# VH-VL binders against Rho guanine nucleotide exchange factor 33 (ARHGEF33): the designs that were tried, part 21

Target 1, 176 residues: Rho guanine nucleotide exchange factor 33 (ARHGEF33), of Homo sapiens (Human) (a8mvx0r265to440)
Amino acid sequence: KRQTVALELLESERKYVINISLILKIKATFQGSDGKRNSKERSLFPGSLRYLVQQHLDLLHALQERVLKWPRQGVLGDLFLKLTNDENNFLDYYVAYLRDLPECISLVHVVVLKEGDEEIKSDIYTLFFHIVQRIPEYLIHLQNVLKFTEQEHPDYYLLLVCVQRLRVFISHYTLL
Key: E = the ipSAE of ESMFold2; O = the ipSAE of OpenDDE; V2 = 0.75 times the mean of E and O plus 0.25 times the DockQ between their complexes.

## First folded at step 14 (VH-VL; framework fv_roledumab)

Design f2 (from f1 with heavy chain D107Y; at its last look DockQ between E and O 0.69; V2 from the best seeds 0.00; counts 0 for: pae E 2.4 > 2)
Fold by ESMFold2, look of step 14:
Structure f2 (fold): chain C 176 residues (1-176), chain A 122 residues (1-122), chain B 107 residues (1-107)
Amino acid sequence: as target 1 above (176 residues)
Amino acid sequence: QVQLVESGGGVVQPGRSLRLSCTASGFTFSSYYMHWVRQAPAKGLEWVADISYDGRYKQYADSVKGRFTFSRDNSQDTLYLQLNSLRPEDTAVYYCARDSLFPTGDYAFDIWGQGTMVTVSS
Amino acid sequence: AIRMTQSPSSFSASTGDRVTITCRASQDIDNYVAWYQQKSGKAPKFLIYAASTLQSGVPSRFSGSGSGTDFTLTINSLQSEDFATYYCQQYYSYPYTFGQGTRVEIT
């Protein structure tokens, strides 16, 4: 059961990374056409976005190695401890993302005004929201793994700390 | 073994159409953006088009926009490029290429096919 | 569209030489640059992305540098298998564009 829930986390991360990577391609569509950005150095997309996507790619690779070789590597908590560590910039990139997002949303409204643009505009908003929700989704996934982790398992304490750190982050930054 | 194999090239008169295909193997095709890149004889490389992993988003070079149509069939791990209203300047080797976004976070072309030759002449 | 201008068009070089190829963008493209190697009759081979990051399996004698508009590919101590044509490519914005190529030839 524990392996099954870990596989669900891996597949969730795979689908998430593929989905959010689309926004980097959408960003490339607008980068050469924005002649108005020089007055205030505004950006249509958060500056941290490229680095956040890279961090999620690194996590996906690490999860794949751990989960696919489960009999040898049955520990997940250390990966999420690394992500939530004060020495890692991952959560700092999320904080920067959340701070930049309101201005980016308003700029998308201004720049993407052409008829037929409504579908791509909707997709941009959806992708922005998926990134916002990913930290709460990690909490849910780790709680499920912890549910099937016995107290004497080497992963138990690691997962418990990860869950606590994610709860604190969510509470402090009020992810909506 | 990760592999891309193009087919459908040939000699065609101006104004006619061809359909190129590219069959992928050795990787999860439906996770990747894909591209067409062409190279005229003794010339450099020219990006032609890309397509999102689910086929929803497509971009084209100005030189082919309105004439070429890119599509994919994820159930058959196959790309298609419909080349309409062909001109002599479309004469080139056409490569399909895999986008590197998924493995690297940067969207260059990490895997290429062998190419298929399209010749447009009277 | 962003123009990528390579220089020189060709180099004549010997095994062991240091080869430097430059690529200039028509606008600031940050570090959104890739480099490819193409041998005669073959498809291009991916070498470098993000201006300076080597793809896995690429020998360390290859290096890239640059940001903004000016980029370089350097081959330190040329090997016999490195005689090929090299292309830079921007992926900053659509349409993606390549330089015209630099042919590295044996003397």
Scores: ipSAE 0.536, ipTM 0.814, lowest interface PAE 2.4, mean pLDDT 86
Fold by OpenDDE, look of step 14:
Structure f2 (fold): chain C 176 residues (1-176), chain A 122 residues (1-122), chain B 107 residues (1-107)
Amino acid sequence: as target 1 above (176 residues)
Amino acid sequence: QVQLVESGGGVVQPGRSLRLSCTASGFTFSSYYMHWVRQAPAKGLEWVADISYDGRYKQYADSVKGRFTFSRDNSQDTLYLQLNSLRPEDTAVYYCARDSLFPTGDYAFDIWGQGTMVTVSS
Amino acid sequence: AIRMTQSPSSFSASTGDRVTITCRASQDIDNYVAWYQQKSGKAPKFLIYAASTLQSGVPSRFSGSGSGTDFTLTINSLQSEDFATYYCQQYYSYPYTFGQGTRVEIT
């Protein structure tokens, strides 16, 4: 059961990374070759997006390795502790992302409407939303892993700390 | 082993059509953007088109826009490039390439097929 | 479209030489540059992404540098298998574009 839940987390992360990679491709379509377009593009997407994508890619890689080596280690909590600790700027950039998001949404609305592509707009909004919801999703996944983790397991306390950190973080931001 | 294999090239007259195929193996095909890149004889590389994971998003070079159509069948792990209204300047080796996302958030063509030759001549 | 101007078009070098190839973008593209090697009659081979990050399996004698508009590929101590044509590529914006290529020939 524990391994199954871990696999679910991994698959969720894979899908998520595919989605955020799409936003990078969309971003590239707006950058254009003119200065005006480039300036608008910078405003359409939060500045922290690239960093967040990098962090998620790193996490995916790490998760993949851990799940592959599950019989040997079976530990995930340390990965999320690293992700959410003060030494890592992930949560800070996430906060920055949330702060920038309202303005980006507004600009996307204006710019994309002018170009007449409602589908792209919808996709951008969906992707923005997915990023916002990812932290709560991690909480759910980690809780599920914890549920099937024995107290004597080395991952138990790591997961507890992670769950607590994520709960606190979510409680501070209404957008989550 | 990760591999891409192109097929469908040949010699055609101007105005005719060809359909190129690229078959992927050794990786989860539906998880990757894919590209076509062509190279005219004794010339450099030219990006032609890309296609998103599910085929919803396609981008084309201006030189082929309106004439070429990019598609994919994820159930068959195959890419298709429909070449219509061919011109002599379309003469080239056509490569399919895998677009890989790296941890830095960057993209590159990490896997290439062997290419298939398309010759357009009167 | 963003133009990638690669230089030189070709040059001769000997094994053991330090080789430098330059690529200039028509606008600021940050570090969104990749480099490829192509040997005669073969498909291109991926070398570098993000302007300076080596692909896994690529020899350490290859290195990339640059940001903004000017980019460089360097081969430290050219080996016999390195004689080929090299291409820079930008993936900053669509359409993706390549440099004209640089052919490294044996002296």
Scores: ipSAE 0.751, ipTM 0.900, lowest interface PAE 0.6, mean pLDDT 92
ESMFold2 (binder alone), look of step 14: mean pLDDT 91; pTM 0.926

Design f3 (from f1 with heavy chain F102Y; at its last look DockQ between E and O 0.81; V2 from the best seeds 0.73)
Fold by OpenDDE, look of step 14:
Structure f3 (fold): chain C 176 residues (1-176), chain A 122 residues (1-122), chain B 107 residues (1-107)
Amino acid sequence: as target 1 above (176 residues)
Amino acid sequence: QVQLVESGGGVVQPGRSLRLSCTASGFTFSSYYMHWVRQAPAKGLEWVADISYDGRYKQYADSVKGRFTFSRDNSQDTLYLQLNSLRPEDTAVYYCARDSLYPTGDDAFDIWGQGTMVTVSS
Amino acid sequence: AIRMTQSPSSFSASTGDRVTITCRASQDIDNYVAWYQQKSGKAPKFLIYAASTLQSGVPSRFSGSGSGTDFTLTINSLQSEDFATYYCQQYYSYPYTFGQGTRVEIT
């Protein structure tokens, strides 16, 4: 059951990363040769976006390795501890993302309305939302893994700490 | 083994049409953006088009826009490039390439097919 | 479209040489640059992305550097199998564009 839940986390991350990669393509679409467009583009997407996407990719790779090698090392908590520790800027960049997001949404609204592409607009908003909701989703996944982890298991306390960190983080930000 | 195999190239007259195919194997095809890149004889590389993993988004170079149509069938792990209104300047080896966005985060081309030659001549 | 100006077009080198190829973008493209190797009659091979990140499986003698407008591919010790044409590519914005290529020939 623990392995199954870990696999669910991995698959969730894979789907998530595939989906959010689209936002980078959309970004490239708006970065056209016109200097005016470039300036607007910087405003359309949070500056932290690229970093966050890369971090999720890195996590995906790490998760994949751990899940594939589950019989040898069925530990996930250390990955999320590293991701959420103070030495890592991941959560800081999320905060930056959340801070910038309202303005970006406003600008996207204006720009996309002018271009008349409702599909792109819908996708951008959906992708923005997915990024916002990913931290709460991690909490759910980790709680599920923890539920099937014995107290004597090396991952138990790691997961407990991660869950606590994520709860605290979520409690501080209303958008999550 | 990750592999891309192009087919459908040939010799045609100007104004005619060809349909190129690219068959993917060894990876989850539906998870990747895909590209066509072409190379004229003794010339450099030219990006032609890309398509999203679900086929909803397509981008084309200005040189082929309105003439070429990019599509994909994820159930068959196959890409298609419909070449209409062909011109002599379209003469090139056409490569299909996998986008490296997943899992690198960068829009480079990490896997290439062997290419298929398209010759447009009167 | 963003122009990628690659230099030189061609040059001769010997095994063991340190070789440098440059690519200049017509505008600031951050680090959205990739490098490829193409041998005669073959498809391009992916070498570097994000200007400086080496693709898995590529020998460590290859390296990339640069940000903004100026980018460099370096081979610190040229091997016999490295004689080929090299291309830079930008993926900062559509349309994606390549440099003209640099042919590295054997002396």
Scores: ipSAE 0.830, ipTM 0.918, lowest interface PAE 0.5, mean pLDDT 92
Fold by ESMFold2, look of step 14:
Structure f3 (fold): chain C 176 residues (1-176), chain A 122 residues (1-122), chain B 107 residues (1-107)
Amino acid sequence: as target 1 above (176 residues)
Amino acid sequence: QVQLVESGGGVVQPGRSLRLSCTASGFTFSSYYMHWVRQAPAKGLEWVADISYDGRYKQYADSVKGRFTFSRDNSQDTLYLQLNSLRPEDTAVYYCARDSLYPTGDDAFDIWGQGTMVTVSS
Amino acid sequence: AIRMTQSPSSFSASTGDRVTITCRASQDIDNYVAWYQQKSGKAPKFLIYAASTLQSGVPSRFSGSGSGTDFTLTINSLQSEDFATYYCQQYYSYPYTFGQGTRVEIT
């Protein structure tokens, strides 16, 4: 049953990565022109966006390898320990993303209204908030894996640490 | 094996139309942005168009806007490029190419087809 | 559109030579650069993305560098199979654009 909830995590990450990849293409639509854009338009998207998308891709690749070949012990906690450790800047870039986001939303609203494309505006907002919600979603997924992990399993304490790190992160930054 | 195969090229008079197709195999087609890139005889590469993984978003080079239409059928793992109002300057080998965004996070072209030749002349 | 200017347009080289090809963008494009190799009559082959990251299976004699506007492809010890035309490409913004190409010919 652990494998089943691990497959749900993998499928969720696959769908997430596919969906958010669109935002980098939308960014490419608004980046770069022969000399016409100002520095405000360079700030249309959070500066950490490319790094975060790359980290989600790296996680997807690691999950695919681990879950599809499901080893005898079935350990996932090490992947999320690497992602959340102090030496990895993932959560720091996530904080930077959250801090940049309100201004980016405001600028997108202004720029898209001038161009009159309400559908692309809605897509940008949706994709921005997909990224915001992904850390809470990881917490839910890891809690589900932990639910079916016996205390003697090698993954038990790895998952406990990951869950606690994500809870602390969410608690400290829900007020931003 | 990962493969892209173009078809539908040919010789046609100016003002006429052609429909190119590209069949994909060996990868999850519906996860990838796809592109058309062309190369005139003895010339460099020119990006023509791309299409989102779900077909909702399309971008075109200025030289082909309003004349070319890109579409995809994810149930058949197939791309289509409708070439209307063809001009002599559209003469080129047309390649379909896979966007590497999904596997790498960067929008390069990691898989290319063999190309199909379109010749527009009287 | 962002213009990509390659130099030189062509040159002759021998096996074992160190070859350097440059590509200059008309604006800052960070490291959003890819490099391709194309042999006559063949489709382009993907070599490098993000200015310096080698695609899987590409020989280590290939390297890329640069950020901003100036980019370089280097082949440290040219092999007989490396005689080809090389293209840089920006994917910073639409429309995506290629350099004019650099043809590496045998001496």
Scores: ipSAE 0.572, ipTM 0.837, lowest interface PAE 2.0, mean pLDDT 87
ESMFold2 (binder alone), look of step 14: mean pLDDT 93; pTM 0.946

Design f4 (from f1 with heavy chain D107W; at its last look DockQ between E and O 0.77; V2 from the best seeds 0.00; counts 0 for: pae E 2.6 > 2)
Fold by ESMFold2, look of step 14:
Structure f4 (fold): chain C 176 residues (1-176), chain A 122 residues (1-122), chain B 107 residues (1-107)
Amino acid sequence: as target 1 above (176 residues)
Amino acid sequence: QVQLVESGGGVVQPGRSLRLSCTASGFTFSSYYMHWVRQAPAKGLEWVADISYDGRYKQYADSVKGRFTFSRDNSQDTLYLQLNSLRPEDTAVYYCARDSLFPTGDWAFDIWGQGTMVTVSS
Amino acid sequence: AIRMTQSPSSFSASTGDRVTITCRASQDIDNYVAWYQQKSGKAPKFLIYAASTLQSGVPSRFSGSGSGTDFTLTINSLQSEDFATYYCQQYYSYPYTFGQGTRVEIT
């Protein structure tokens, strides 16, 4: 049962990473070489996007290796502890993303209205919000894994720490 | 094993059309942006077009805009490039290539087919 | 479109030599540069992305460096299988463009 919930997390991460990778290609469309574009068009997107996408991709690869090679006592908590530890800048870049986002949304509204690209505008907004929602989604996924993890399991206390760290971060996130 | 196989090349007169195909195997095709890149005989590489994993986003080199159409069928793991109004300068080996965005976070071309030759000559 | 200019166009080398190929972009492209190896009659092979990151399975004798407009591919201790044409490529903006190629030939 535990492996089933872990597979759901893996599949969720795969779909998430594929989907958000679009935003980097869309950003490249606004980095045109026609000489008319300025830094404001390139500021349509938070500066931390490339780093965040890379971090999510690294997590996906780690999850794939762990979940597909699921050992007798599979452990997931260490992956999320590494992602959220003090030596990793992931959460700091995530906070920077959240702080940049309102201005980016405003610029997309102004620029896309002038250019008439309603489909790309809708996709940008959707992708922006997917990134916002992913940390809360990790909390839900890890809580589900913990639900099927007995206290004697090597992953139990790792998952408890991960869940608590994510809860604390989300609490601060809503205060920003 | 990861593989891309192009087909549909041939010799045609200027103004005619061809349809190239590229069949993928050994990876989850529907997760990847894909590209066409061409190389004229004894010359360098020229990017032609790309297409998003779901087929919604397409970009073309200026030299082919309005003449070439890129599409994909994810149920058959196949790419298509429709080459219309062919010109002698379109003569090249056409490669399909896999975008590295999904596996690396940077969008270069990590897997290439062996190519199919298109010759436009009267 | 962003022009990528490689130097030299060709040169001769022996096994064991240290080989350096340069690539210059017509504008600042950050580190959005890839390098490819192509042997005669074959498709290109992916070597390096993000100017300096080595693709998995590529020998450690290959390295890349640079940022902005000037980029370098280095082959330390050239092997017999390394005689080929090398291309740089920018993926900073559409349309993506390649350098004209550098042919490394055996002396």
Scores: ipSAE 0.485, ipTM 0.795, lowest interface PAE 2.6, mean pLDDT 86
Fold by OpenDDE, look of step 14:
Structure f4 (fold): chain C 176 residues (1-176), chain A 122 residues (1-122), chain B 107 residues (1-107)
Amino acid sequence: as target 1 above (176 residues)
Amino acid sequence: QVQLVESGGGVVQPGRSLRLSCTASGFTFSSYYMHWVRQAPAKGLEWVADISYDGRYKQYADSVKGRFTFSRDNSQDTLYLQLNSLRPEDTAVYYCARDSLFPTGDWAFDIWGQGTMVTVSS
Amino acid sequence: AIRMTQSPSSFSASTGDRVTITCRASQDIDNYVAWYQQKSGKAPKFLIYAASTLQSGVPSRFSGSGSGTDFTLTINSLQSEDFATYYCQQYYSYPYTFGQGTRVEIT
């Protein structure tokens, strides 16, 4: 059933957003009045992180509304089309994130280990990973929704386009 | 209706302890960071502490670090602030506040309780 | 800790006035600023986040601006219910810190 898989997507997004929001809080713990620390902190986390998280929050809100109003508006494809179009900065932020991530991982390894907090390090890496894997997860979710969407349904072609866009995007980045 | 209700305030002597509670209702409590903010009489607001969704991460102001302990019970939708080794300068109205990071995405305090008064005096 | 310095501490204004409150951070904090309104004997009320984004339900006469170190809260055409104390707050880094507050009093 379309509604069931849509709900699964929504719940997945909720959990994801809760998790990635933690990384911003962790980031804030590395920030402070020490200029030297601040400069290093900026390098520990991708600069696009905040914006990327916000984009996910916006998506979550939109998804929530659509799923809540499913009997009236059982369409999701337009949300992801907007998310993945050239007019939206989401994919740009994501690319920026992926670009910066290797260096950030290296720096986290050095800096956090020196501070002796292995738990925080583990959490950071886990959260970094979750962000990387989110696009492939969207592909899976959308494919599942599409699977239960009739060709005559207004969401059908929207989802098809989204799936194709995500596939193309994933194919360009080996890190995903 | 989204609501926070503080309790546990009172008058105590220096060196004594109090335990404050904050009960949340009207929202998924476990999905939010929570904060304590205090306000001394006729003074401004002072951030005291925050706690993550599951309570794994806690941050404290330097003024209360080592003396105050923040905890939460998500099954009861309740926050706790254990106030130990109280000092006169801890005299304040203590507010619990909800962090708006989720789902709004910014770390402001969007919901506040009515506050509970703590008075530390000899 | 990051210091948030508000100005002025207090001032008198009349209904209909344009009111401006400033907050200066001791370091660059991007746009990690929130504003609150507090009426006497009441809990603070959330107004603005991200320096310039109004909370849902907040009247449009309120606006925020600024980035880096200098931030401003503006009330365009002060209403009778707007007489209160206003606080800026940074959430850029721990510990979170507030400005000392600005009391807007009726003339």
Scores: ipSAE 0.629, ipTM 0.875, lowest interface PAE 0.9, mean pLDDT 91
ESMFold2 (binder alone), look of step 14: mean pLDDT 90; pTM 0.921

Design f5 (from f1 with light chain N31D A50Y; at its last look DockQ between E and O 0.49; V2 from the best seeds 0.00; counts 0 for: pae E 2.7 > 2)
Fold by ESMFold2, look of step 14:
Structure f5 (fold): chain C 176 residues (1-176), chain A 122 residues (1-122), chain B 107 residues (1-107)
Amino acid sequence: as target 1 above (176 residues)
Amino acid sequence: QVQLVESGGGVVQPGRSLRLSCTASGFTFSSYYMHWVRQAPAKGLEWVADISYDGRYKQYADSVKGRFTFSRDNSQDTLYLQLNSLRPEDTAVYYCARDSLFPTGDDAFDIWGQGTMVTVSS
Amino acid sequence: AIRMTQSPSSFSASTGDRVTITCRASQDIDDYVAWYQQKSGKAPKFLIYYASTLQSGVPSRFSGSGSGTDFTLTINSLQSEDFATYYCQQYYSYPYTFGQGTRVEIT
């Protein structure tokens, strides 16, 4: 049923936001406290990271409101249309993230090897990976919702547009 | 209804120890970063420590590093702050607080306890 | 540690006044500033994060601005419940630090 698949999407987003919010706390550990930052410290984490976390948090709150108060003909497609539209910077933040990520990975390796624990290194890589995979995961979740959505449902064409936008994005910018 | 309730404060001599507790209810405790913040009488706020949602990452203020230990038990929705080698300047109301900057799962992002008083005097 | 210096230490104001509180950081902290309100005998209340974003449920008469080292909290039309002490906090770098507070008092 659509409600069951929507609840799975909500729970997945909840777990995802919990995980990625940790990376901002880790970042605060590496930021300088004396007013000057060395170049390696400034480059350790993608610049778009904070804004991506904010956008994912906003999505989580919207999903909670929509899914927990699920009306008879609940609509999800409008939420993802807002995320993926031309006026929203969400996908632009992902492009910037993917562009910055290879250098960040290289720098984390060097910095963490010198002073860090293997656990912190593993956590950073895991969190970087979760963010990379989240757009493909949204595609899978929305395809599942669409599977249980009748063509007459107000959500049908909204979801179809969302799925197509995500497929195009993945085909052009993915690190699969 | 979300609540944080601190306990374990009291009056102790310098050099003694106390263990503070903070019990959470009404939200998914294991999803949140948690903090201790203290306020000396008629003074401002001082951040003391935080702990990650799973207890793996901890940070301490310089004034307490090496003397205080923060821990959590997610099975009992409880935070602990072990206060060792207490000094008169540690005298304060100690608040536990839920991290509102990295919220997960709930609407209310500014949840503080009412505090527990620690007085260190001879 | 990053020092946060608030100005003024207290404001004397009437209901309806526009009140401005400033906070200066000892270094560039981008916009990693939060603002809190504390009434006598109560725990603090979170108002603003990232210098200018209002927490859910905070009245729109509160606003924040600034980036770098200089930050401002503004209350555009004081209400009777707004007489309190206000704190800024940086969360740019550990250890997190608060300003010393600004008390907003009735005239």
Scores: ipSAE 0.456, ipTM 0.766, lowest interface PAE 2.7, mean pLDDT 84
Fold by OpenDDE, look of step 14:
Structure f5 (fold): chain C 176 residues (1-176), chain A 122 residues (1-122), chain B 107 residues (1-107)
Amino acid sequence: as target 1 above (176 residues)
Amino acid sequence: QVQLVESGGGVVQPGRSLRLSCTASGFTFSSYYMHWVRQAPAKGLEWVADISYDGRYKQYADSVKGRFTFSRDNSQDTLYLQLNSLRPEDTAVYYCARDSLFPTGDDAFDIWGQGTMVTVSS
Amino acid sequence: AIRMTQSPSSFSASTGDRVTITCRASQDIDDYVAWYQQKSGKAPKFLIYYASTLQSGVPSRFSGSGSGTDFTLTINSLQSEDFATYYCQQYYSYPYTFGQGTRVEIT
């Protein structure tokens, strides 16, 4: 059922957003009062992280509204079309994140692993990875929704386009 | 309606302990970072501590580190602040506050309780 | 800890006035600043986050600006219900810190 897979997507997004929000808290933990340290610590996290998290939050809100109003709307494709279009900065932030991530990981090895709490050490790489894997996860979720969408349904072609866009995007980045 | 309600305040002597509680309602408690912020009489606001969604991560102000313990019970939608080795300078109204990071995306305090007064005096 | 220096400590104003409160951070904190309003005997009320974003439900007469170290809260036309104490807060790094507060009193 479409509603079931839509709910799964929503719950997945909720959990994901909760998890990645932790990265911002970790970031705040390492942003000390030492100006010299601050400059180095800023590089521990991709600059696009804040904005990327915000985009996910916005998506979460939109998804929540759509799922709650499912009997009336039952459409999700437009949200992801907007998310992945050239007018939206989401994919740009994502690309920026991927670009910066290797260096950030290198720095984390030096700074966070030496100075961070054990829990932070355990979580930081997992959290970074979650962000990297989110786009492929969206593809899976949307394919699942599409699978239960009739061709006559207004969401059908929207989802097709989204799936295609995500596939193309993923194909351009080997890290995904 | 989103609401936070603090309790457990009172008058104690220095060196004694209190346990504060904050009960949340009207929102998914387990999805939010939570904070304690205190305000001494006729003074400003002071951040005290925060706790992550599942309670795994805690941060404390230096002024309370080693003396205060923050915890939460998500099944009861309740926060706890254990106040040990109380000092006169701990005298304040203690507020629990909801972190606005989720789902708003900022790390401020969007919801506050009414506060509970803690007085430490000999 | 990052110090937030708020000014002035207090001042008198009349309804209809344009009011400006400033907050200076001891270091660059980007736009990780929030503003709160607190009335006597009440809990603080969330007004602004990320220096300039108005919280939902807050009147449009409130605005915030600034980035880096200098931040400003502005009330375009002061209303009778706006007489209160205002606080800035940084959430750039732990520990989170507040300004000393600014009391806006009625003339």
Scores: ipSAE 0.751, ipTM 0.894, lowest interface PAE 0.6, mean pLDDT 91
ESMFold2 (binder alone), look of step 14: mean pLDDT 92; pTM 0.938

